VH-VL binders against q3z8e7. Designs and how they scored, part 36

Target 1, 156 residues: q3z8e7
Amino acid sequence: MVEKIPMTASGYKKLEDELSTLKVKRIDVIEEMRLAAMDKDMRENAPYHAAKEQRGQIEGRIKEIEHELKYADVSEYTDTNTSKVNMGSTVKLRDPKNGECCTYTLVSPKEIEPLKGKISASSPIGKAVFNRNKGEQIEIEVPSGTLQYIIEDISF
Below, E stands for the ipSAE of ESMFold2; O stands for the ipSAE of OpenDDE; V2 stands for 0.75 times the mean of E and O plus 0.25 times the DockQ between their complexes.

## First folded at step 23 (VH-VL; framework fv_denrakibart)

Design f3 (at its last look DockQ between E and O 0.47; V2 from the best seeds 0.67)
Fold by OpenDDE, look of step 23:
Structure f3 (fold): chain C 156 residues (1-156), chain A 119 residues (1-119), chain B 113 residues (1-113)
Amino acid sequence: as target 1 above (156 residues)
Amino acid sequence: EVQLVQSGAEVKKPGESLKISCKGSGYTFTTYWIGWVRQMPGKGLEWMGYIWPGDSDTRYSPSFQGQVTISADKSISTAYLQWSSLKASDTAMYYCAKQRYSNRPFDYWGQGTLVTVSS
Amino acid sequence: DIVMTQSPDSLAVSLGERATINCKSSQSVLYSPNNKNYLAWYQQKPGQPPKLLIYWASDRESGVPDRFSGSGSGTDFTLTISSLQAEDVAVYYCQQYYSTPYTFGQGTKVEIK
């Protein structure tokens, strides 16, 4: 049995879009191969070999995406209960000592964008907040010690 | 707009073969499981199985394994349910339904195909 | 297979009154890693296909009126219509999508008293 692949709804959509794009590209590359094959001896036909290689790459990625979509474990944003932190949740954490706040969104590993606050659910922060309620105080282990935060808000 | 449009009502005799269809539109047909659900007259819903149109991977309920065949033609965004030999007990409404995602509920349903099998 | 059992089989409720339908699964449909109940509720009106109402046991599908609510966890679930309307006359089904084969409750017919 293949393990489920966690991802957000947006991530799922992105994969669908990429798949669509790749399928179109595949058609183009196949045409390029056809044209190249008509031009030169196959043994010395660099354009043909390049196109063939590209086709292989496209096919490989298509299969990968199809597999991911087929076995996706998607977290739904819309109309989801925001009482607890889940995949796809945006969490506002407040430091009770200084009042500083940070906002993070839990995403799949492939969707991580640290600069946008998109972090893995398996990250230290992700693990600390996952399945927690608004108002709860959490602890995050960092190299410098243990940080304390309050979950101030949960949203999607 | 997501739509599942099923083929029309069928009236058949026992022993006859039948293939009904479900055409999906408004979404990427190859990236969502599409299932079939039986509803006998005045009865509840029974999941028969589903198919991943992308590669035609098909899973059946044990109760329907070997009794029907589920297939799909992704080139025309159509799923099929077929019998090689109908029985009177196959008389029922048959729905196709799109699964939201893998292991998620059915968020869109076809209008149903009534199959009547009688001598 | 997970067996879904609803109660009652039929329910007659006056307009504006609360309707309560119960659903019990033979096995827990709570997935511990995400703490989600893989339980849905459907509404089927006469001559129509089923319509998704509730998923994850308590989340309302888009467009579903607020008077519909789902609750419960593990093996015991409830669909509540806080104020029954005429258009709510239908058969309601619970369904688990925790594991295949997916299974439905036998249905509960809701009528106006």
Scores: ipSAE 0.800, ipTM 0.921, lowest interface PAE 0.5, mean pLDDT 92
Fold by ESMFold2, look of step 23:
Structure f3 (fold): chain C 156 residues (1-156), chain A 119 residues (1-119), chain B 113 residues (1-113)
Amino acid sequence: as target 1 above (156 residues)
Amino acid sequence: EVQLVQSGAEVKKPGESLKISCKGSGYTFTTYWIGWVRQMPGKGLEWMGYIWPGDSDTRYSPSFQGQVTISADKSISTAYLQWSSLKASDTAMYYCAKQRYSNRPFDYWGQGTLVTVSS
Amino acid sequence: DIVMTQSPDSLAVSLGERATINCKSSQSVLYSPNNKNYLAWYQQKPGQPPKLLIYWASDRESGVPDRFSGSGSGTDFTLTISSLQAEDVAVYYCQQYYSTPYTFGQGTKVEIK
């Protein structure tokens, strides 16, 4: 089975919209490169090189989005009170040895905001909690070893 | 509403070429897999392959690799199935069908194109 | 390639009675990361394209009557029609979409006794 890329239906739509925008922007950047190339007086031609760099970034992102959409594992998130972690869930993790807690929300790649605890399902924490129930003990692999947490609460 | 509309029935002779079409509407054509399914008379369903119209990434069942060509023209939201040289054994109903997402089955089907190959 | 085998090849059931169709895959179609079985059921009436009934082994497609239910996991799956109606006379196919090439069962013809 090919590795799937977890996301929500909203996340899929956002990637589709970004892709559409990038394809239009690519047209604009190609024109900027053409116009910059007409200025034979510019020795280093900074506008051409800037547009070329931007085009490379756009082409790379387009390819990345196409891959993500082709292998999307789109969750059937509903606003239901289920006991299992899924896309859109907020999970509270408790360290069993000291009782300290942390909170994360599983979001699509475009919605990642680490300062607000919004992480992807592909992150080490996201992978560990996905499809788990409240009260389950989970393991997260880090360079210092394996960390143990208990899923204290799940909300949506 | 999502629709897949296929080209009309075909009557052909062995050795002739053929290209049948499937026009998609009511959804973003370029960001979903669209595939072809064969059903020989009185027989079951056979997945032939599918295409990602956005970049023309095309994948075939091994049984059909080299036997047909799957393609798409995204400017007119149309997928194609074509043969360079038809055989009598190609007589069948051909359906196009789309996936909603790669983790879902075929949720929408075309009406079918009957291809009859006889001398 | 994942081979899909249905049983029986045909069955006759009285109106209002239960119809049961089995489907067995040669390999597991359970995708562990999301805990979903990539198994679908289709209904095909004469002269019509297949119609999706069930996805993920047990989830009914929108607009499908609740007398249709799917069950099973891994390699063994069942489609149940709890109370057969005259309009349910058709050929039923299971299909895996776990890995390419996607494959269908050979079909089960359901008739009224």
Scores: ipSAE 0.673, ipTM 0.887, lowest interface PAE 1.0, mean pLDDT 88
ESMFold2 (binder alone), look of step 23: mean pLDDT 93; pTM 0.949

Design f4 (at its last look DockQ between E and O 0.54; V2 from the best seeds 0.68)
Fold by ESMFold2, look of step 23:
Structure f4 (fold): chain C 156 residues (1-156), chain A 119 residues (1-119), chain B 113 residues (1-113)
Amino acid sequence: as target 1 above (156 residues)
Amino acid sequence: EVQLVQSGAEVKKPGESLKISCKGSGYTFTTYWIGWVRQMPGKGLEWMGYIWPGDSDTRYSPSFQGQVTISADKSISTAYLQWSSLKASDTAMYYCAKQRYSNRPFDYWGQGTLVTVSS
Amino acid sequence: DIVMTQSPDSLAVSLGERATINCKSSQSVLYSSNNKNYLAWYQQKPGQPPKLLIYWASERESGVPDRFSGSGSGTDFTLTISSLQAEDVAVYYCQQYYSTPYTFGQGTKVEIK
């Protein structure tokens, strides 16, 4: 089994869109290199070297995205039992000490927005809730100790 | 709507070359695996390999490595299966099929291309 | 390579009765990270390409009648047709998509008794 990369269908689409944008930018950068190469001495051609560096970064990111899409482990709420936390789940966590609740949605790495509660399955909270049922108590290890929460609700 | 449309039936002699096609539409052709499945007359299904058309990353079943070539032309959203020298044992139905994601099986199939190789 | 073995090779079932097809993989197809079995079932009617029925061992593909169900985990899987209809006469294949090369079972022919 090859290692899969968790993400949502929305995350897959965002990577597709980024890939499309990068492929267009690559065309532009190759043209910039061509125009700059009209100066036959490339050692002293700052525009050529800048474009070459940019092309390298674009090519690297394209390769990363291709890899992520090839090995995507896409999860949607309609594909699984909604009784357990999975990709795309929204979980409501209750602190048993003070009754405060917080809400998180498991999303792909490209969709992470911590201030909006969108977290990855690889985050400390994400790892703790994944594949768990409503009512289960979870523990999250942080440098200052262990945090405890109860999964109060799961929705999609 | 996703569609995979294959080229028509072929009648060939041993030693001839052949390239059959599979045109994909209704989805982003370059970001999904598209593969080939052989079904010999009266037999089951055999996965031959697949290609990622975006970068031409091609992977073969060991049983077919070196015996066929899988390729794609992303500018016309078309995948190909090719033999340089057909054998009588290549007589079969050939399907192209697409994965939705790598963690899903083949959800869309072409109609099949019957290849008959006889002297 | 993961070998997929189906049983029986053929099956005759009366209309409205239950049909049961078994599939065994030589290795587990359960991916521990998402707890899913990478096992599919296909139906192939004469003169047609295969049609996906079940993915992840038990999830019915959209548009597939609810009389089709899949069960099992790890290495042992079952396709059940709860009430056989005339249009269910076909060859059924299991397939693992856990790792390449992907492999199919040898097929099970289902007929009306």
Scores: ipSAE 0.632, ipTM 0.867, lowest interface PAE 1.4, mean pLDDT 88
Fold by OpenDDE, look of step 23:
Order: structure tokens, then sequence, then C-alpha cells
Structure f4 (fold): chain C 156 residues (1-156), chain A 119 residues (1-119), chain B 113 residues (1-113)
């Protein structure tokens, strides 16, 4: 049996959109192949071979996406209670010492975007905040020591 | 708006074949499992099986394996349930239902198709 | 197969009173990887298809009134209607989607007393 693939609702949607785009692109590439095949000897037809290769790549990605969607384990809820941090939650952390705030969104490993604050639930921050309530103080272990933060807000 | 629209009521004789349909709209038909659920008169719900329209991967309940065929035509966003030879015991309401995700229950249902099989 | 058993088979409750329906699974439907119970509750009114009320045992589907709540974990689950309304007359089903074949409880008929 195939293992479920964790992702967020937004991740799921993104895959759907990509799939749609790729299916259109596939049509175009197939047409390119057709046109190229009409132009030159197949043995020396660089455009044809390039298009064929691209088709293969597109087909491969389509299969991959379909597989991911088919066995998706979506943990994000649109109407989830924001009382506790869960997968898909956006958490605002406040440093009680200096008042500085950071915002993070817990996502699946495939959806990690550190520059956008999208982190894994299995990350040090993710582990510290997961299943915690608003108002709780958490500790995060870093190489320089232990950081203290308060969960100021939870949202989806 | 997500909608599942099923074909109309059927009145059949034992031994006849039947194919009923469920058309999905308002969502990407190929990226959600669509299942069939039987409800015999005055009885509960029975999951028959479901299909992934994207590749027509079909799974059946053991109770319905070999008894019915589930299929889909993704070009017209339609799922099908068919019998090669109906029995009187096939008399029931049949619902198609969309699964929200692979790890979620059925969030949208068709209106149901009543199948009556009698001599 | 996972067998789902509801209790009671029928329930008559006065308007405004609490209705409680229980559902037991023959096997745990708690998934260890995400700690979620793959249990849903449906409402089916006469002449209508089932309507999803609760998923993951306690998550309320969008548009479902607050008076509906789900609880429980592992093998024992409960649907509660805190204040029964006239429009709540229906048959309610629990369903596990932990593993195929998906299975439903036999249903509980809720009526006004």
Amino acid sequence: as target 1 above (156 residues)
Amino acid sequence: EVQLVQSGAEVKKPGESLKISCKGSGYTFTTYWIGWVRQMPGKGLEWMGYIWPGDSDTRYSPSFQGQVTISADKSISTAYLQWSSLKASDTAMYYCAKQRYSNRPFDYWGQGTLVTVSS
Amino acid sequence: DIVMTQSPDSLAVSLGERATINCKSSQSVLYSSNNKNYLAWYQQKPGQPPKLLIYWASERESGVPDRFSGSGSGTDFTLTISSLQAEDVAVYYCQQYYSTPYTFGQGTKVEIK
C-alpha cells in the first residue's frame, strides 16, 4: 500500500494548478513535435528531439503530481479551531525579552519556504509550537542556547 | 459551486444491464476520488467503491467486487456505476460522493439514483 | 473490515434538549502519524442524500451549526446535539475512512419526543 503524502490544502491547490498548466503545455509540445517531424530528417532533427525530451519531462511530472494528489494527506483545515497550533497554522511568536515578533507557518517538508516563514512541523520551531495554545511560552534550542518565545497568535 | 448530478430513476427487470451516471462540476474532476454508496430501502449506507478519474484507478468493497463496475470518463467529468445483470436485491438508492481529499470523508453527494428491479 | 456500531438505533428527544449518539469501531481509527481519528458523522434527512457534519471525530464541517459537536478517540465516539431543533430530525451515521473498505454505522434515527 502506498504511503500517504503530507501536504497543506494550499499545497494541494498548487499541485492542481501546476497539473493543469502542464497538461496544456503537453499539448503544445506535442504540436511542436509534429511540426518538427515534418521539417527535417528525424535523425538530424534537433528541434524534434528537444520537444520529445520536453514531453517526457512533462509526462513524468504529471505522473508525479497525480500520484501526490491521489495519496495526499492534507492536514490543513479551513475551519480549524485556532486554539492550538496544527499543520497549516500560522503562529506569531514574541520574544518576551525584547518584544520582537516572528511569524511562521507550519507546512509539509515539500512546502518549506524559509524566506516566507514556511517551516516544517518537524523543525525545532515546529516541534516547539506544535499542539501548543495561544499564550503559552515555548523554548527553542539553538546552537547559541535556549530561546524563549510566547505564542501570541494562532491563525489559519 | 461543487455539484454532483446523477442520472434519473431506473426501473428494470432481473437480468437486464444498467449503467447510471454521476456528473461532477465546480471542481477538478480528475483530482478527487469519487465513490458510490448503496442504500437499500429503509437501510443504512454501504460504501461500494471509488475511482480516481485521473487514471481510472478503481477500488471496490469486497462485498461489491465483481458485482458492479465503476468507471469514469474524465473528458465529460462523469463517473459510472453499472451492472451486467441486475437482481431484485439490487433495488436501492445509489449515491455518488466526492471525497474532499484522500484522507477526508465525502464532502459532496449526488442527489441519488433510485434503481428498482422487479419482475 | 472495520465494523461500525451505533447506539441507540433510535432516539426521541424533546425540543431544546440534548441528543447523544454513540459510535464504536471494531478497530482503532486513530492514525498515529498525525494523531487524527478518521471518523466522520453524517446527517441524512428524509428524501435527501447524506450531509457531512463532522470529520476527524471533532472537526465541524463548514456551515454546520455549533450545536453539533463530535468527540471521542480510538474506538469510541460521540455525536452531540446540544439543543435539538425541529430541523435536526434525521438519521445520523458515523463512518470510518481510516481504511478501505470504508464502513458506516447502521444509523441512528433522531426524532422529536
Scores: ipSAE 0.827, ipTM 0.939, lowest interface PAE 0.5, mean pLDDT 92
ESMFold2 (binder alone), look of step 23: mean pLDDT 93; pTM 0.949

Design f5 (at its last look DockQ between E and O 0.60; V2 from the best seeds 0.00; counts 0 for: pae E 2.5 > 2)
Fold by OpenDDE, look of step 23:
Structure f5 (fold): chain C 156 residues (1-156), chain A 119 residues (1-119), chain B 113 residues (1-113)
Amino acid sequence: as target 1 above (156 residues)
Amino acid sequence: EVQLVQSGAEVKKPGESLKISCKGSGYTFTTYWIGWVRQMPGKGLEWMGYIWPGDSDTRYSPSFQGQVTISADKSISTAYLQWSSLKASDTAMYYCAKQRYSNRPFDYWGQGTLVTVSS
Amino acid sequence: DIVMTQSPDSLAVSLGERATINCKSSQSVLYSSNNKNYLAWYQQKPGQPPKLLIYWASDRESGVPDRFSGSGSGTDFTLTISSLQAEDVAVYYCQQYYDTPYTFGQGTKVEIK
């Protein structure tokens, strides 16, 4: 069995959209190849070779996306229980020592945006909070030591 | 709106071939598994197999492997279930169903195609 | 193959009363990576295709009334109708989608007493 690929519903949709776009682009590039092939000797036809290369890239990405969609492990934001941290969950963590809070959203690896607090479920923080309940105290290992946080809130 | 529309009821004789269809609409046909489920008269549901229309990757239940052929034409968003030689025991209702995602159950179902095989 | 076994085969319940259907899988359908139970419940009314009610063992599909609830984990699951309504007369199926081949329970017929 092929390993399932975690992602959000939104991530799934984005891949679908990208796939659609690439399929259209593929048609265009194929046409470019056709036109280029009519213009010059194939041995010295830079536009043709460029278009051919682009086609290869598009085909590769299409296959990749189809594979991801085919084996996607998707979590939906609207239908997921907020009692525990899951994929797509937004978690508010509070430092019990100083009261400082930070917020993270668990996403697929391809959806990671650290500046927006979007982190992988397989990250140190992600692993620490995954499948945990509101109110639980968690430990996060960092190079400087072990950080203690309380899960103050879970939302989508 | 997501819809799966199946072909009409079939009445056949043993030994005849048959191909029934399921047309999907309202969603991207190539990016969701579409499966077939058999329900014999008065009996439960049996998963037969499913297909990924994007590349026609097809998986069968061991019970149905070699007994039927599942295929798809993505150009018209249609999945197919076919027999080369029908048996009386193939008499049943056949449903096509769309899987929500690869890790989810079937969220949309066709209306079913009744296949009757009798001498 | 994962074998799904429901109990009872048939259930007669008075209107407004609780209906409970059990489903047992021969193997655990709990996925360790996401801690989700790959178990669904369907409702099939006479002359209609199955309708998805519950997924992930306990999550209600959109539009499903609150009186329907799913519970359980691992190998033992339960569908509960808290207050049976006339329109709830149907056959209910559990299904695992943990591994292929996907398999269904034999079904439980729910009727009004």
Scores: ipSAE 0.832, ipTM 0.942, lowest interface PAE 0.5, mean pLDDT 92
Fold by ESMFold2, look of step 23:
Structure f5 (fold): chain C 156 residues (1-156), chain A 119 residues (1-119), chain B 113 residues (1-113)
Amino acid sequence: as target 1 above (156 residues)
Amino acid sequence: EVQLVQSGAEVKKPGESLKISCKGSGYTFTTYWIGWVRQMPGKGLEWMGYIWPGDSDTRYSPSFQGQVTISADKSISTAYLQWSSLKASDTAMYYCAKQRYSNRPFDYWGQGTLVTVSS
Amino acid sequence: DIVMTQSPDSLAVSLGERATINCKSSQSVLYSSNNKNYLAWYQQKPGQPPKLLIYWASDRESGVPDRFSGSGSGTDFTLTISSLQAEDVAVYYCQQYYDTPYTFGQGTKVEIK
């Protein structure tokens, strides 16, 4: 099976909207290039070459977004705290040894911010919690060994 | 409301070309896979292939590779299924169908286009 | 290709009784990364396109009556109609969407006894 790209329905819509905006920008940049090429010699046409570089960046981003949408693994959050951990879930993990807790939110790869607790489903923590229920004990593989936690709460 | 509206029934002779259409509305046409499914008279369903209309990325079942062309015109939100030379064995009902996402099955189907190929 | 095999090919069930349709895939359709079975069930009535009933093996599509349920995992799946109604007379197909080419079972015709 082709590897899928986890994201939320909200993340999918954001990418769709960005793609639409970029396609409009591409039209504008192509017209700017056309006008610049008509008015000036190509060897000394700084406006043409600047627009051409901008177009290249827009085309690259369009290609990235289309790839992500084609292979999207979209989840839908339910509003119950007893639901399984999905994309978009916020999960509270409790250390059974000392009762200390930490909180993570599963987000799409483009929304990852580990220092703010926004992690991917493919991260070690994300893999361990994905599709698990409240109250389950999980194991997380880290370089220093295996950590054990209890899924204390699930929210969105 | 999501709708897929297909072109009308066709009666053709072997060797003729044919292009049937599927117009999508009520959703962003360019960012969802749209596929074609054949159903021969009295038989089951066969996935023929699908297309990503945003960039025309097209994929075929091996059984249909080289037998048909799947294409799309995103400016009018329309997908197409095309034969360059029809055979009597192409007589079937043809459905277009939309995937909700890449990780979901076909949730919306066209009404079908009956293609009859006879001498 | 992933071959989908349904059983039985046809069945007759008394109105209000339980109908059970089995589907077996030649390979697992369970995607380990999200723990979902990429298995769908469709209903097709004469002269109509297929209608999606179940996705991810067990999730009912919106608007599908509660009497329809899906179960199973990996390679073995079941569609159950808990209390057959007259409007449930149709051909039912399982379909994998785990990998291309997508493939359907041969269909199971459900009739009122």
Scores: ipSAE 0.433, ipTM 0.787, lowest interface PAE 2.5, mean pLDDT 88
ESMFold2 (binder alone), look of step 23: mean pLDDT 93; pTM 0.946

